# Designs tried in a protein design chat: miniprotein binders against q9h3h3. Part 71

Target 1, 235 residues: q9h3h3
Amino acid sequence: EDGFTAEHLAAEAMAADMDPWLVFDARTTPATELDAWLAKYPPSQVTRYGDPGSPNSEPVGWIAVYGQGYSPNSGDVQGLQAAWEALQTSGRPITPGTLRQLAITHHVLSGKWLMHLAPGFKLDHAWAGIARAVVEGQLQVAKVSPRAKEGGRQVICVYTDDFTDRLGVLEADSAIRAAGIKCLLTYKPDVYTYLGIYRANRWHLCPTLYESRFQLGGSARGSRVLDRANNVELT

## First folded at step 5 (miniprotein)

Design W17
Fold by ESMFold2-Fast, scan of step 5:
Structure W17 (fold): chain B 235 residues (1-235), chain A 85 residues (1-85)
Amino acid sequence: as target 1 above (235 residues)
Amino acid sequence: DREELIRRFEELVRRAEELLRRAEEALKRGDLETAELLIDYALLMLKLAAYIAEELGDPELLRRVEELVRRAERLLEEVERLKRE
C-alpha cells in the first residue's frame, strides 16, 4: 500500500531474491551454533543494503534458516508461468480453483505463513523462536527480511511444502504458536507470489487463503484459523 | 486431560455437521466449488475428531465420525457427478 504498486512490490521481491542471503543451514551446521548465529545477525539490525555499524557491510536480501530435512522443491515455475500466460489468452475464467489446478499440474505447491513486525526486540525474539523451531524439526524452513532503508515493518515467512495439505498448514500454525508467536498470521501459496499476484490485482483473486489469530487458552496451540474468502473456521 | 479431549471432539463434530449442512445448501444453489471446499473442511474436522476418538478408545465416538465421513463422501460424489454434467 502506501505508494507501492504490484509492479514495484514484484521488483523489490526479485531484487531481494537475487541479493545474497544469510543462511543457517541445519543440514550442514550443528544446532549448537544457532544461538551464536542469531546473536550475530538479529534481523532488526541487519540492513537491506549494508550500512556502517550494522552486522553487514554488503546487501542482504533475506536471513534464512534451513531445517535438517529441508529439500528445496519449487516445482516447474517456468512451466507455471507459461501456462499462466496461456490461461490469460484462452478466455477461460481465472478463479482460485483454476490457479490451484495450475499449481498442482506444475508442482508449485509450497506456501507460507507471514507475520509483519516492527524492527526491535519483539521481531528479534519472534525470529529466534521460529529459527529454533526450524532447527528442532517442528518447521521446515523460514526466512526474515532485513531492515529496510526507510524503516517500516519486517516480514517473517514460515514455509510449508504443500498449500493443498490443510493439515500441514495447520500443523505449521501450531508450531509457530508453540514458539511463542502471538501476532496475526496470514497464509499465502507461493503460486501467487511467482505469478506476481498481490492484494490489488486485475483478476480479483485473494492471494491470502488463511488468517491465524492468537486465542487465549483452551486449545493445545492457542490459535483460531480462518479461511478468509469462505468465512470458515478451521480451529 | 480426558475431559478436554471430549470437549474438543464434540466441537469438531459440531463444526463438521455445520459445514456439511452449508455444503448441502451450496449444492442446492449449484455452487459446486463452495460445496467441494466445505466438504473438504468437514473431512478435515472429522480426521482430527477421529484422532481424538482413537486416543480416547471409545468405539461409539469413532462410529459417529465414520457416519459423518460417509455423509461427506456421498456429498463429494454428488459434486463430482454434477461437474460432469
Scores: ipSAE 0.011, ipTM 0.477, lowest interface PAE 9.4, mean pLDDT 85

Design W2
Fold by ESMFold2-Fast, scan of step 5:
Structure W2 (fold): chain B 235 residues (1-235), chain A 85 residues (1-85)
Amino acid sequence: as target 1 above (235 residues)
Amino acid sequence: DREELIRRFEELVREAEELLRRAEEALKRGDLETAEMLIIYALLKLKLAAYIAEELGDPELLRRVEELVRRAERLLEEVERLKRE
């Protein structure tokens, strides 16, 4: 039953990645055009499969902003998937450490901070803040889901190059907070996404490595970051 | 790796110093909101630098962070003072 749900989630994610993206690419587009682009494509109004009444008539998988220094590298995903299948067949224990080693071996190192918000002004405002941080060079790349036909919350994903680089993960959290974001944030390595490991999985793995909560205690935009695996506060 | 932590510490400190320099320029031109944002970002980078200094157990590195935090706090006070005017 859980296998059925995981299969559907994997198919949905693949469809979104393969459908067209609306991209503001700061590598080729002047920063002065960002505000107009954000006004044209507010994520609360962009529909997943297109609607004559929305900004898009065709399907949109993701709305994304690429920073000036962004250089995509997904690693060897096919090699990772083959190794994962071999691991499951081998009878070896499936643990966070084993998945981490598979990710390192195949250079599938990217990860992301996730924020889930209901469609509306707060989502659009949060996305605008993140997009500006990316264009200004404080973050590398981000994307936000379009509005689903069924409704529900949308997700903003803010990527880092290497989930094993704890400091890089914390630096991205700091930049998100500096952009005015106060929502709960969770950090997930892309290796879990490529392998179809979600919240309810057979191996009882937690796909979330870090959690960030907004805290007023010193800096006006500070945060508390928890290492979920070790239950240790990092900041 | 201790050497990698030291390199990351120096990078964070350098970035914080550059952010504070930009904040001072924003203050000179009366752009208080930009100055405030840059100061807060510098303070967040310094918080990460302090984390590294503590992991390394190096009181000299921690003192360097504390000096920059004091400078950032003075700039933030100046921003608040100018906002009242």
Scores: ipSAE 0.015, ipTM 0.505, lowest interface PAE 7.8, mean pLDDT 84

Design W3
Fold by ESMFold2-Fast, scan of step 5:
Structure W3 (fold): chain B 235 residues (1-235), chain A 85 residues (1-85)
Amino acid sequence: as target 1 above (235 residues)
Amino acid sequence: DREELIRRFEELVREAEELLRRAEEALKRGDLETAEELIIYALLRLKLAAYIAEELGDPELLRRVEELVRRAERLLEEVERLKRE
């Protein structure tokens, strides 16, 4: 929960994407350098707009780790935006299905598992686990937000190539859990981010597709992945 | 892609079996924390393997997963028993 509108959240995301990133790129950097890089840039200490007292003196939009096999493909975002404008003016219902169809048509298929953690040891430890999983090839790419000027929770994003590939989404969840992560995870397709689908959106859509909870109760051992829209257990 | 799903299934089952073998070794040496962690990692792989078996509609693959889940659950119960020392 926040006091900002969807427009404010979209503007903040755009600014972060356009500002410089701190990147560990496993395609060009030896895996043995990762621990030193993580020690140099713990996300709880890297500030959004820079501070001589922090690891960065200049603005940082994101802290990211790219896996050895990482090959970015953003699809046709401009075509998606144009189609979205047309859909809104058409009067057609705005549903998860229509957004899925727009995403497929314009090849905007990437999505991400999200975890929100307060600045501190738990955040830095979780990020280190995720970063190691990326460098070891269990995950493809991940990023974490720097510490905001006003404070608040930071977000770790773990990406998958295709949100319509449910098995791929579940494999990423499993890899996150194998890295020692036990907090709540939610999954959001990037099409929702590009179109500004956040909490309390005017179309009353769930802002995320899946939720993952870690528990060992009863017969449900380990990670439980829920389809949020239909309230149906997938695992 | 049936062949890709079968390959991923076999990899998950193989990894789960190795994790359970290592968990049994940890139990034999009294390392309960390591045993528990390895069992949980095995169960995470088995949940994904079960999903694949269900997508493929193959009851034999599902039976293989269910047998490994039962083995993992028995080991986890043994860990809990030994923790009451």
Scores: ipSAE 0.012, ipTM 0.428, lowest interface PAE 9.0, mean pLDDT 84

Design W4
Fold by ESMFold2-Fast, scan of step 5:
Structure W4 (fold): chain B 235 residues (1-235), chain A 85 residues (1-85)
Amino acid sequence: as target 1 above (235 residues)
Amino acid sequence: DREELIRRFEELVREAEELLRRAEEALKRGDLETAEELIEYALLLLKLAAYIAEELGDPELLRRVEELVRRAERLLEEVERLKRE
């Protein structure tokens, strides 16, 4: 009890997907306009349901930046959900490997690095760094939650196109670190979101695949990445 | 797939070389903070390239990474020297 912050944030993220998004789309907008857009919509000030005192009067689900090469592909989510129901009915064991196979079969491959920060300058600065990395082509796409009425932590999501591509996941982590981000990061495949795998799931699955902790070693700003499912260090 | 790993390795190495070239240009104009960040990013990409080289078991690919790491370390030493003036 006391609540499950990771599950609450995941549920909020799903609800937010249906509301309007504030988007900087580098495919159609000049990069020179990014700084003004970031100044207009700092995530610590944009409110979830609108407020006369905030930059928005209407509800905002997400604040997002699309890279110049961004091409959305959600895969076959309906087929994934049908296969998931069949799997649960079959009585077969539910493991990370089983979920990975369902995701591959139905091409639901995207995933994201998550970082949770309190509203304020550190959040806004982190988001600006991520947004610039996306517009400059070092990351593909990212979004950040608006400020909730309760004033809890906000989440920045940095997406990769294939969670089974370990090197691609690690490359995104490196780009996040190069953008100046030093907080804890966790990586979650979108298949877990679609199938309702959260912190307190009944199958005892870890809700994230990777964990990244900042380190300063030698001359490089870097990170240590742990494979949470197998408890193996990758870097 | 071995061929996919080789393509990824070459992409990482090429990106690291470009970052180091940009770092040299930043150093020439006295932009030490930009130079340092570019070098650090190059080193992170080279770490990933080293991982691929080890998975492929190819000593030649690892030596190529080591050469670029040494180049990056020399540039970072120059940044530190210039900061001291």
Scores: ipSAE 0.000, ipTM 0.170, lowest interface PAE 18.3, mean pLDDT 81

Design W5
Fold by ESMFold2-Fast, scan of step 5:
Structure W5 (fold): chain B 235 residues (1-235), chain A 85 residues (1-85)
Amino acid sequence: as target 1 above (235 residues)
Amino acid sequence: DREELIRRFEELVRRAEELLRRAEEALKRGDLETAEELIIYALLKLKLAAYIAEELGDPELLRRVEELVRRAERLLEEVERLKRE
């Protein structure tokens, strides 16, 4: 969120999606090549718009790892966009429930766990852990943003197939924790991203559905996951 | 689906049992770091299994999870004890 408007954040996200990606695709590349690829493209050093002194001289929108079983399914995004335009024109209230209904109707079900880290060793180490979990089959797909010209935090996105499948969302959280990640995680359905629901959105919606905090000790083990919309602890 | 939830529960329990078995082997070898990590992974799987048991409203499934959690906690205590020695 970086304090920019929702429209500005949506425009930046679209530009990143349209620019070239650096991809390690475990469906076609041996797992033994992952460590060399991670060393070549540490996210703290890959620049958003290219720099002769960095690993890339040309723009890079995202750095991604696809798991061996990864099967892209974005649903009917075009139908979702048309329905969204109709919903806004109708004057009907924009709520989490109406957005969930649009997502289900158009099969735009994917979502992602987000973590924001400053450029540096900790980011690169976290990304390496996530990438290995993807290649080993514990997670399906993940991506990380390159370093922005303006600086600031970078984001790691770990995707799940269906944000309405609470157990699947929690299983992904478990796998992220097993990869050694202990920072705060938040979960966002892709329908919110496609429709421009960010921190400063005009409908005043919470931009994430779940929050995960790592805890160990006493009666609590592993992560504590909170359902933000219903204010219910799931673990 | 109820059948799907039961399948997921059984898979999570199976994975947790395998992780705890591997943790016991690591402990026998004196590999405390690996043992601790495997126990933590098992506990994370068991938390998900507990959630499914609660969704299904089946106290027997929850009892099975609680038994494995107690086993994991005993192993974790043993790891901490050995670290002090």
Scores: ipSAE 0.000, ipTM 0.263, lowest interface PAE 15.0, mean pLDDT 82

Design W6
Fold by ESMFold2-Fast, scan of step 5:
Structure W6 (fold): chain B 235 residues (1-235), chain A 85 residues (1-85)
Amino acid sequence: as target 1 above (235 residues)
Amino acid sequence: DREELIRRFEKLVRKAEELLRRAEEALKRGDLETAEELIIYALLKLKLAAYIAEELGDPELLRRVEELVRRAERLLEEVERLKRE
């Protein structure tokens, strides 16, 4: 029941990145304007390719909020891709440790917490909470996908600058939970995305490093974060 | 980096203490929802602080976190009690 290849997913992601973004940039825009911007561009109503009935008439790749201290650093993606090609032609095994080393060597360290929600009030409410946390300085940057033509689930991505910084990843999870988010979260390093490694890959690598589940009414209130690769509980 | 971990620990503990103080003020005002929210935020900060204390292998730091967790739990019990009324 999968009509998509890794090439198709990569092409789709590239198209979204290249299309225009709707951005609230807290580095240049007063925080007092956020609520009006969120009301104007609820992600459940913003369409991927534009529509007369939507807030946008032109294509939108992503809806994003940049924090006041946000400073993008993609690292050396070109060097990473060249090294990946060399690794594939070598006799060296391809493992999570090998990819981690490539990412460190080429400074491609960013990663993201992902949540998938159906279009509607709950998605818009979750995005508003995340956007406020970004503008208030509790998170650095986040984006949400616009509504697809066929109306599938949308994704909210909350970025951290270093996936090898376990505490930074956990701090972002804590801030997401503090924003009122209680759904399942999964964490993926951008190195996997740049190399086109998705769930069903030929090397049997798990691109999801962490999984967060929110505990409700238990003896400990908060998130339970699991290191998926090593099967170790972190919180 | 040990220095980095200690700095992060102190920041988390300080933020948790601030959140608990604000929660007590909200309780005095009868704002139970705000108090509960602030206590949960404090507990999330303390969970991260506990992780750092464990990584550093420092029993004194862990003891400091446990003290604040007990304070947060007592405040949360008070919120639950007032909500049932």
Scores: ipSAE 0.012, ipTM 0.501, lowest interface PAE 7.8, mean pLDDT 84

Design W7
Fold by ESMFold2-Fast, scan of step 5:
Structure W7 (fold): chain B 235 residues (1-235), chain A 85 residues (1-85)
Amino acid sequence: as target 1 above (235 residues)
Amino acid sequence: DRELLIRRFEELVREAEELLRRAEEALKRGDLETAEELIIYALLKLKLAAYIAEELGDPELLRRVEELVRRAERLLEEVERLKRE
């Protein structure tokens, strides 16, 4: 039943991507307008389908902030999908290394740190911190899911441009932690999203390349990052 | 690519130095929370710089990172001291 769960998650993700987004674009909007925009669209109150009493009257797929230097590059997603189908029919092993090579070949390199939080003050505060870091140039781009009608946790996604650039992934983690975020973070490459690899996938692959846990250490706060693909602690 | 790693190391060190300078200014203003956040960010940058220095196998780069870590730790201790009173 792994396939059904992964297909259902992929369908929901595609629907969100196709619906309208609420975007603060720092490339065209003065940074001084961010605080008012955050107050107008707190993610705990923005509803997925525009329920009465929410700030939105129409469906919202994502709430996003684009940094001044943000330049999206999704690579060759069509070539990636064609090569993925060929790989599956070839009978060759499907491993993290094989997927990494497929992503490199087709330049589908972006990835994201994920954090899941319940609707409420902590979510809104975390999102505000992330959004400010993006506008200040410490992060490139981020988005947060709207509140679902049935409730449940919302997700903040903080993107990096190259998941194979381990240092860049760690730099993003540092910026997230500097914004006051203390919850568990997991890092997922977008290639896994495009290919429908989620927690319950038919190949039993771990969908997470890195995990970040925040530790209290006496007078100092610290982040511990684990490379899950190689089972090595990086920090 | 050794040259790119050296460049990224220098960028991280520069960023950490700027964060520590800003932290010292915040501390002078009595803004302890901002000072603490800036120091922690500097320490995170320095941890990444140490990672690069170890990959490069350059003990002088590690020494430079250690010096800045000591400066950051001294500032953090001062923040903690002021918070107690």
Scores: ipSAE 0.047, ipTM 0.581, lowest interface PAE 6.4, mean pLDDT 84

Design W8
Fold by ESMFold2-Fast, scan of step 5:
Structure W8 (fold): chain B 235 residues (1-235), chain A 85 residues (1-85)
Amino acid sequence: as target 1 above (235 residues)
Amino acid sequence: DREELIRRFEELVREAEELLRRAEEALKRGDLETAEELIEYALLKLKLAAYIAEELGDPELLRRVEELVRRAERLLEEVERLKRE
């Protein structure tokens, strides 16, 4: 992993969110158009800042697929950020429990399963499987990062509505595995992203709440899920 | 809709075959980067076709996808071999 500063990572995330997205929106686009869209915009070929030789000449922040039932709800992010500032000023301990409570109070509950893959066939194949699951209703919404100028791994994010709903998190994991994904998955609540808490944070918090490992020769669902925060196996 | 799934399968297979044909032509003219990209696009379409074939439970459709995947993999191996030369 790269040792980027938290401020650098927050700036990158903000820039990606503000730049244009390539979106397949199943709420308004027939599912029959998905295969052509995936062929036109394979994430290994879509460039972050545009390139005449790629599918895009202009910057792309994210490539996303919205399911039929997608209804975005970020909660009260402004209230969350104000409360976070107050918490830091108060001198109270900053712990996973404190952040969980802030997220619940301000209804900032969404989270995501993350998978990191090198640019190439395996990334494009994995994204196609996830995108298909979203359009067919097994997953709700997903996005994948475009190719960075200097290379490096790309990330696929598969969202759930509520990181405190363990059954919902497990259902998403099952759907990801059913789509043929076998790599390590980690689950991170969006509250950590909104507060700028990444792997190298000053509070030494682990932003990963759940991990999923493919279960070799195992059960039909094919994964073992661990709740990192409580150190409990969920499957 | 089962009939719509079959229609989507046939279109994905047709598109994959065309991409592989174009990849072979790119390979013949020594355009290895274009050949690799076309093969990767074909494999992406074949992955989607495989999902449909698995859902339909039709072994003949699965066999057709596997045959095209093997063809794509052989072309990709040839691209990698020529890049090492």
Scores: ipSAE 0.000, ipTM 0.096, lowest interface PAE 20.8, mean pLDDT 82

Design W9
Fold by ESMFold2-Fast, scan of step 5:
Structure W9 (fold): chain B 235 residues (1-235), chain A 85 residues (1-85)
Amino acid sequence: as target 1 above (235 residues)
Amino acid sequence: DREELIRRFEELVREAEELLRRAEEALKRGDLETAEELIIYALLKLELAAYIAEELGDPELLRRVEELVRRAERLLEEVERLKRE
């Protein structure tokens, strides 16, 4: 196992965000170009820091697809961070509810469905399905991590604009499943990422709000979404 | 917002109806793989519509969803039947 701390994970994420991205932007690029772009940059082969044997010779932080209607709104992240500092020094309990309220107050509402897959055909196939859903308008935006130097699983992130909008979260899950994705999905609001809430965080909070499992056969063939905070099935 | 929920419900139902119409056309062409994918997508949209209908507590909306689910299930059974032949 790796002994990485939450701070180490946050630093790695920040470095990836700052490095160049490979982007297919459907706002400026015809949809007919997507298949060629996916063939050129399969995530299992694109390397994090560049390699003469890979599609990239220079570092790549993320591989992303932007939908035609994509319009990012990050909210007031500075105000969020200031309020978070005040909360930590106040002695008040840090709970999912208090973090939700900070996010609402500062309009930091975006979130993402996460799927973790090993490098290989299944990852590339899953990413291609997600990318097509984004370009076709069923999803707004998505990104996938490049292959890390040390190996390990890669992550596909599918974003929604408001984690408090349960229906929007479920609509994204539905589109992911329609793209043929059958693996476990977890949903994390970006406020948790900005505040450093990862697995094994010092506040002992669950780092995800929702969990989606594919159910095969029986009375329903589709996803079952659980609200982790309230322990309630949504679908 | 009740109005927003009703708007989303109507959008999901409209999308599901269009997907099922396309699935029927695919079946007529003998394109079983496309028909199956369209039917599954319609069913996923109808699951979301059912969730909204239940939250709104409107039995008429729920009945509309159930009717479309039954139609989708009949089409899926037809796909499975044709695949066996």
Scores: ipSAE 0.000, ipTM 0.354, lowest interface PAE 13.1, mean pLDDT 82

Design X1
Fold by ESMFold2-Fast, scan of step 5:
Structure X1 (fold): chain B 235 residues (1-235), chain A 100 residues (1-100)
Amino acid sequence: as target 1 above (235 residues)
Amino acid sequence: SLKDELRRLLEEIVELAEEALRAIKEGNLDLAKELIRRAIEIAERIIKELDDEEIKLRAEWALYLLKLALEAIEAGDPKKAEKILRLVIYEVRFLIRELK
């Protein structure tokens, strides 16, 4: 939370990615089994490091749902890291535009809509809605963090395969809203995560590209989406 | 009621968009274009006949997206049309739920 360095946040993210995941994989599992799986593993009850009183006795890094058409592609992360080191030593400004070009060059294109919710029934209900949208084909893939030992908000991540495809990003936002989600959403490209662009980064970059707020009357689409880098409304 | 008639018309747009997606996946782009044109006609009727500014605004957005999907197919980009049609379905489904 507040006070943590970018290095600490990156280490925590890496640890979660490397620990076991609880996965509902619609590519191999019938959709009819989803409701039972969601009841067995509500994210408000699944603990990060395991607890005899929770659904898990062993550590869980993420709870995830893979859509029927999901095909993971991380791009050339090693090439991205090398280019990032060169960029930092070049004296060139570190901007959203230069990071975008780096991501395109190395095909590190995935990104995600983020929502942060307190542990409880509202989180579990929101996750169930997102999971059903994934299994029904309206979203490609999503994951939710387990409950941390120290408490705090949990995060639902809804992925798109190309953050430069603005239409695809907006399509995912609409699908999230159609699932009944009304909270604030922010969109973060995975390149920012790989390069350690979090809150309080040394380059003073906004850690997200887009912001979505639920608003029926001001826009035809049910939400207002802002391009945070250019401070321009997209909807 | 007018609310029931509106819900029926919106559901028809969803059905046409879903059929157009199926037609694209099967390589039948002529059928996809025809289904999109039918959805456009329904959206235009909603816009013309309703005085509710909010519903009208959402119908105008769906109409804009449907026209973009048609243009994408004509430009030789059916994958772009697929993405746009999914957006149409999501927006119209949202509107149907808000009518409660």
Scores: ipSAE 0.000, ipTM 0.215, lowest interface PAE 16.8, mean pLDDT 82

Design X2
Fold by ESMFold2-Fast, scan of step 5:
Structure X2 (fold): chain B 235 residues (1-235), chain A 100 residues (1-100)
Amino acid sequence: as target 1 above (235 residues)
Amino acid sequence: SLKDELRRLLEEIVELAEEALRAIKEGNLDLAKELIRRAIEIAERIIKELDDERIKLRAEWALLLLKLALEAIEAGDPKKAEKILRLVIYEVRFLIRELK
């Protein structure tokens, strides 16, 4: 009954980026402290604006775990935006290939696997599995939304450094599945976020590059991954 | 026409959002909240009358942003509401252009 589309959840995520984050940073905090931190801040109970009875008294935009090797690199976002304006003015076709080229030229390469889950045990368990995989070095960085005031599903975002690196994207999917997660996953490159590519975009582009579905016994990886742009199974 | 009426209502949402931004800058948060609530009411009416599913999804996005701006003011963060309202204006102007 949450009723939110992928675009609505993206809007909520953008607003959340403006608020403080609750972060477990494995670069400076011993891994042995993770389980206590996860017990203190289960995402189903951390409220967006610090409701009475929640573990937070202040607003929280995101709950995040940074891996030991995490090194943030957003690339040249300003250069990307300037080139995007020039491209639109030029009249050249706007295609997945053109956006990929823009992203590569400006080193805006990060992307993320997205999963949407209702508040409750399944969300908290999925997040704990992802957080452990990050701290153990199998994933680089992840975040999860807090519980919204109106309710609805929460989102877990698992980042990779380079959306053009198919092997890296697939390895992240495998690590997510190894953590026991069975729900639908979709992969979105951050370049689409910076350029405002949503479901109802004027260029009729698919807003996600990859889709992962859990398949019991069908693959050694435990999932089937589809390249949405080329309609090709990545196996 | 129906499209002309929808365009007029979308333009009214832009005006309400711009007025809400001015109200926030002037420290009048009660006025800002009332203006945002009026924009939400108009957005809900528009969504019921849209036939194109792609345009409808973007209108629902703009509605969600309006609700998030209201929540930001209620939570004591008017600066966040300002940033969200600028996004509302951008998204609604996009919708106006799509209604040809």
Scores: ipSAE 0.000, ipTM 0.235, lowest interface PAE 12.8, mean pLDDT 82

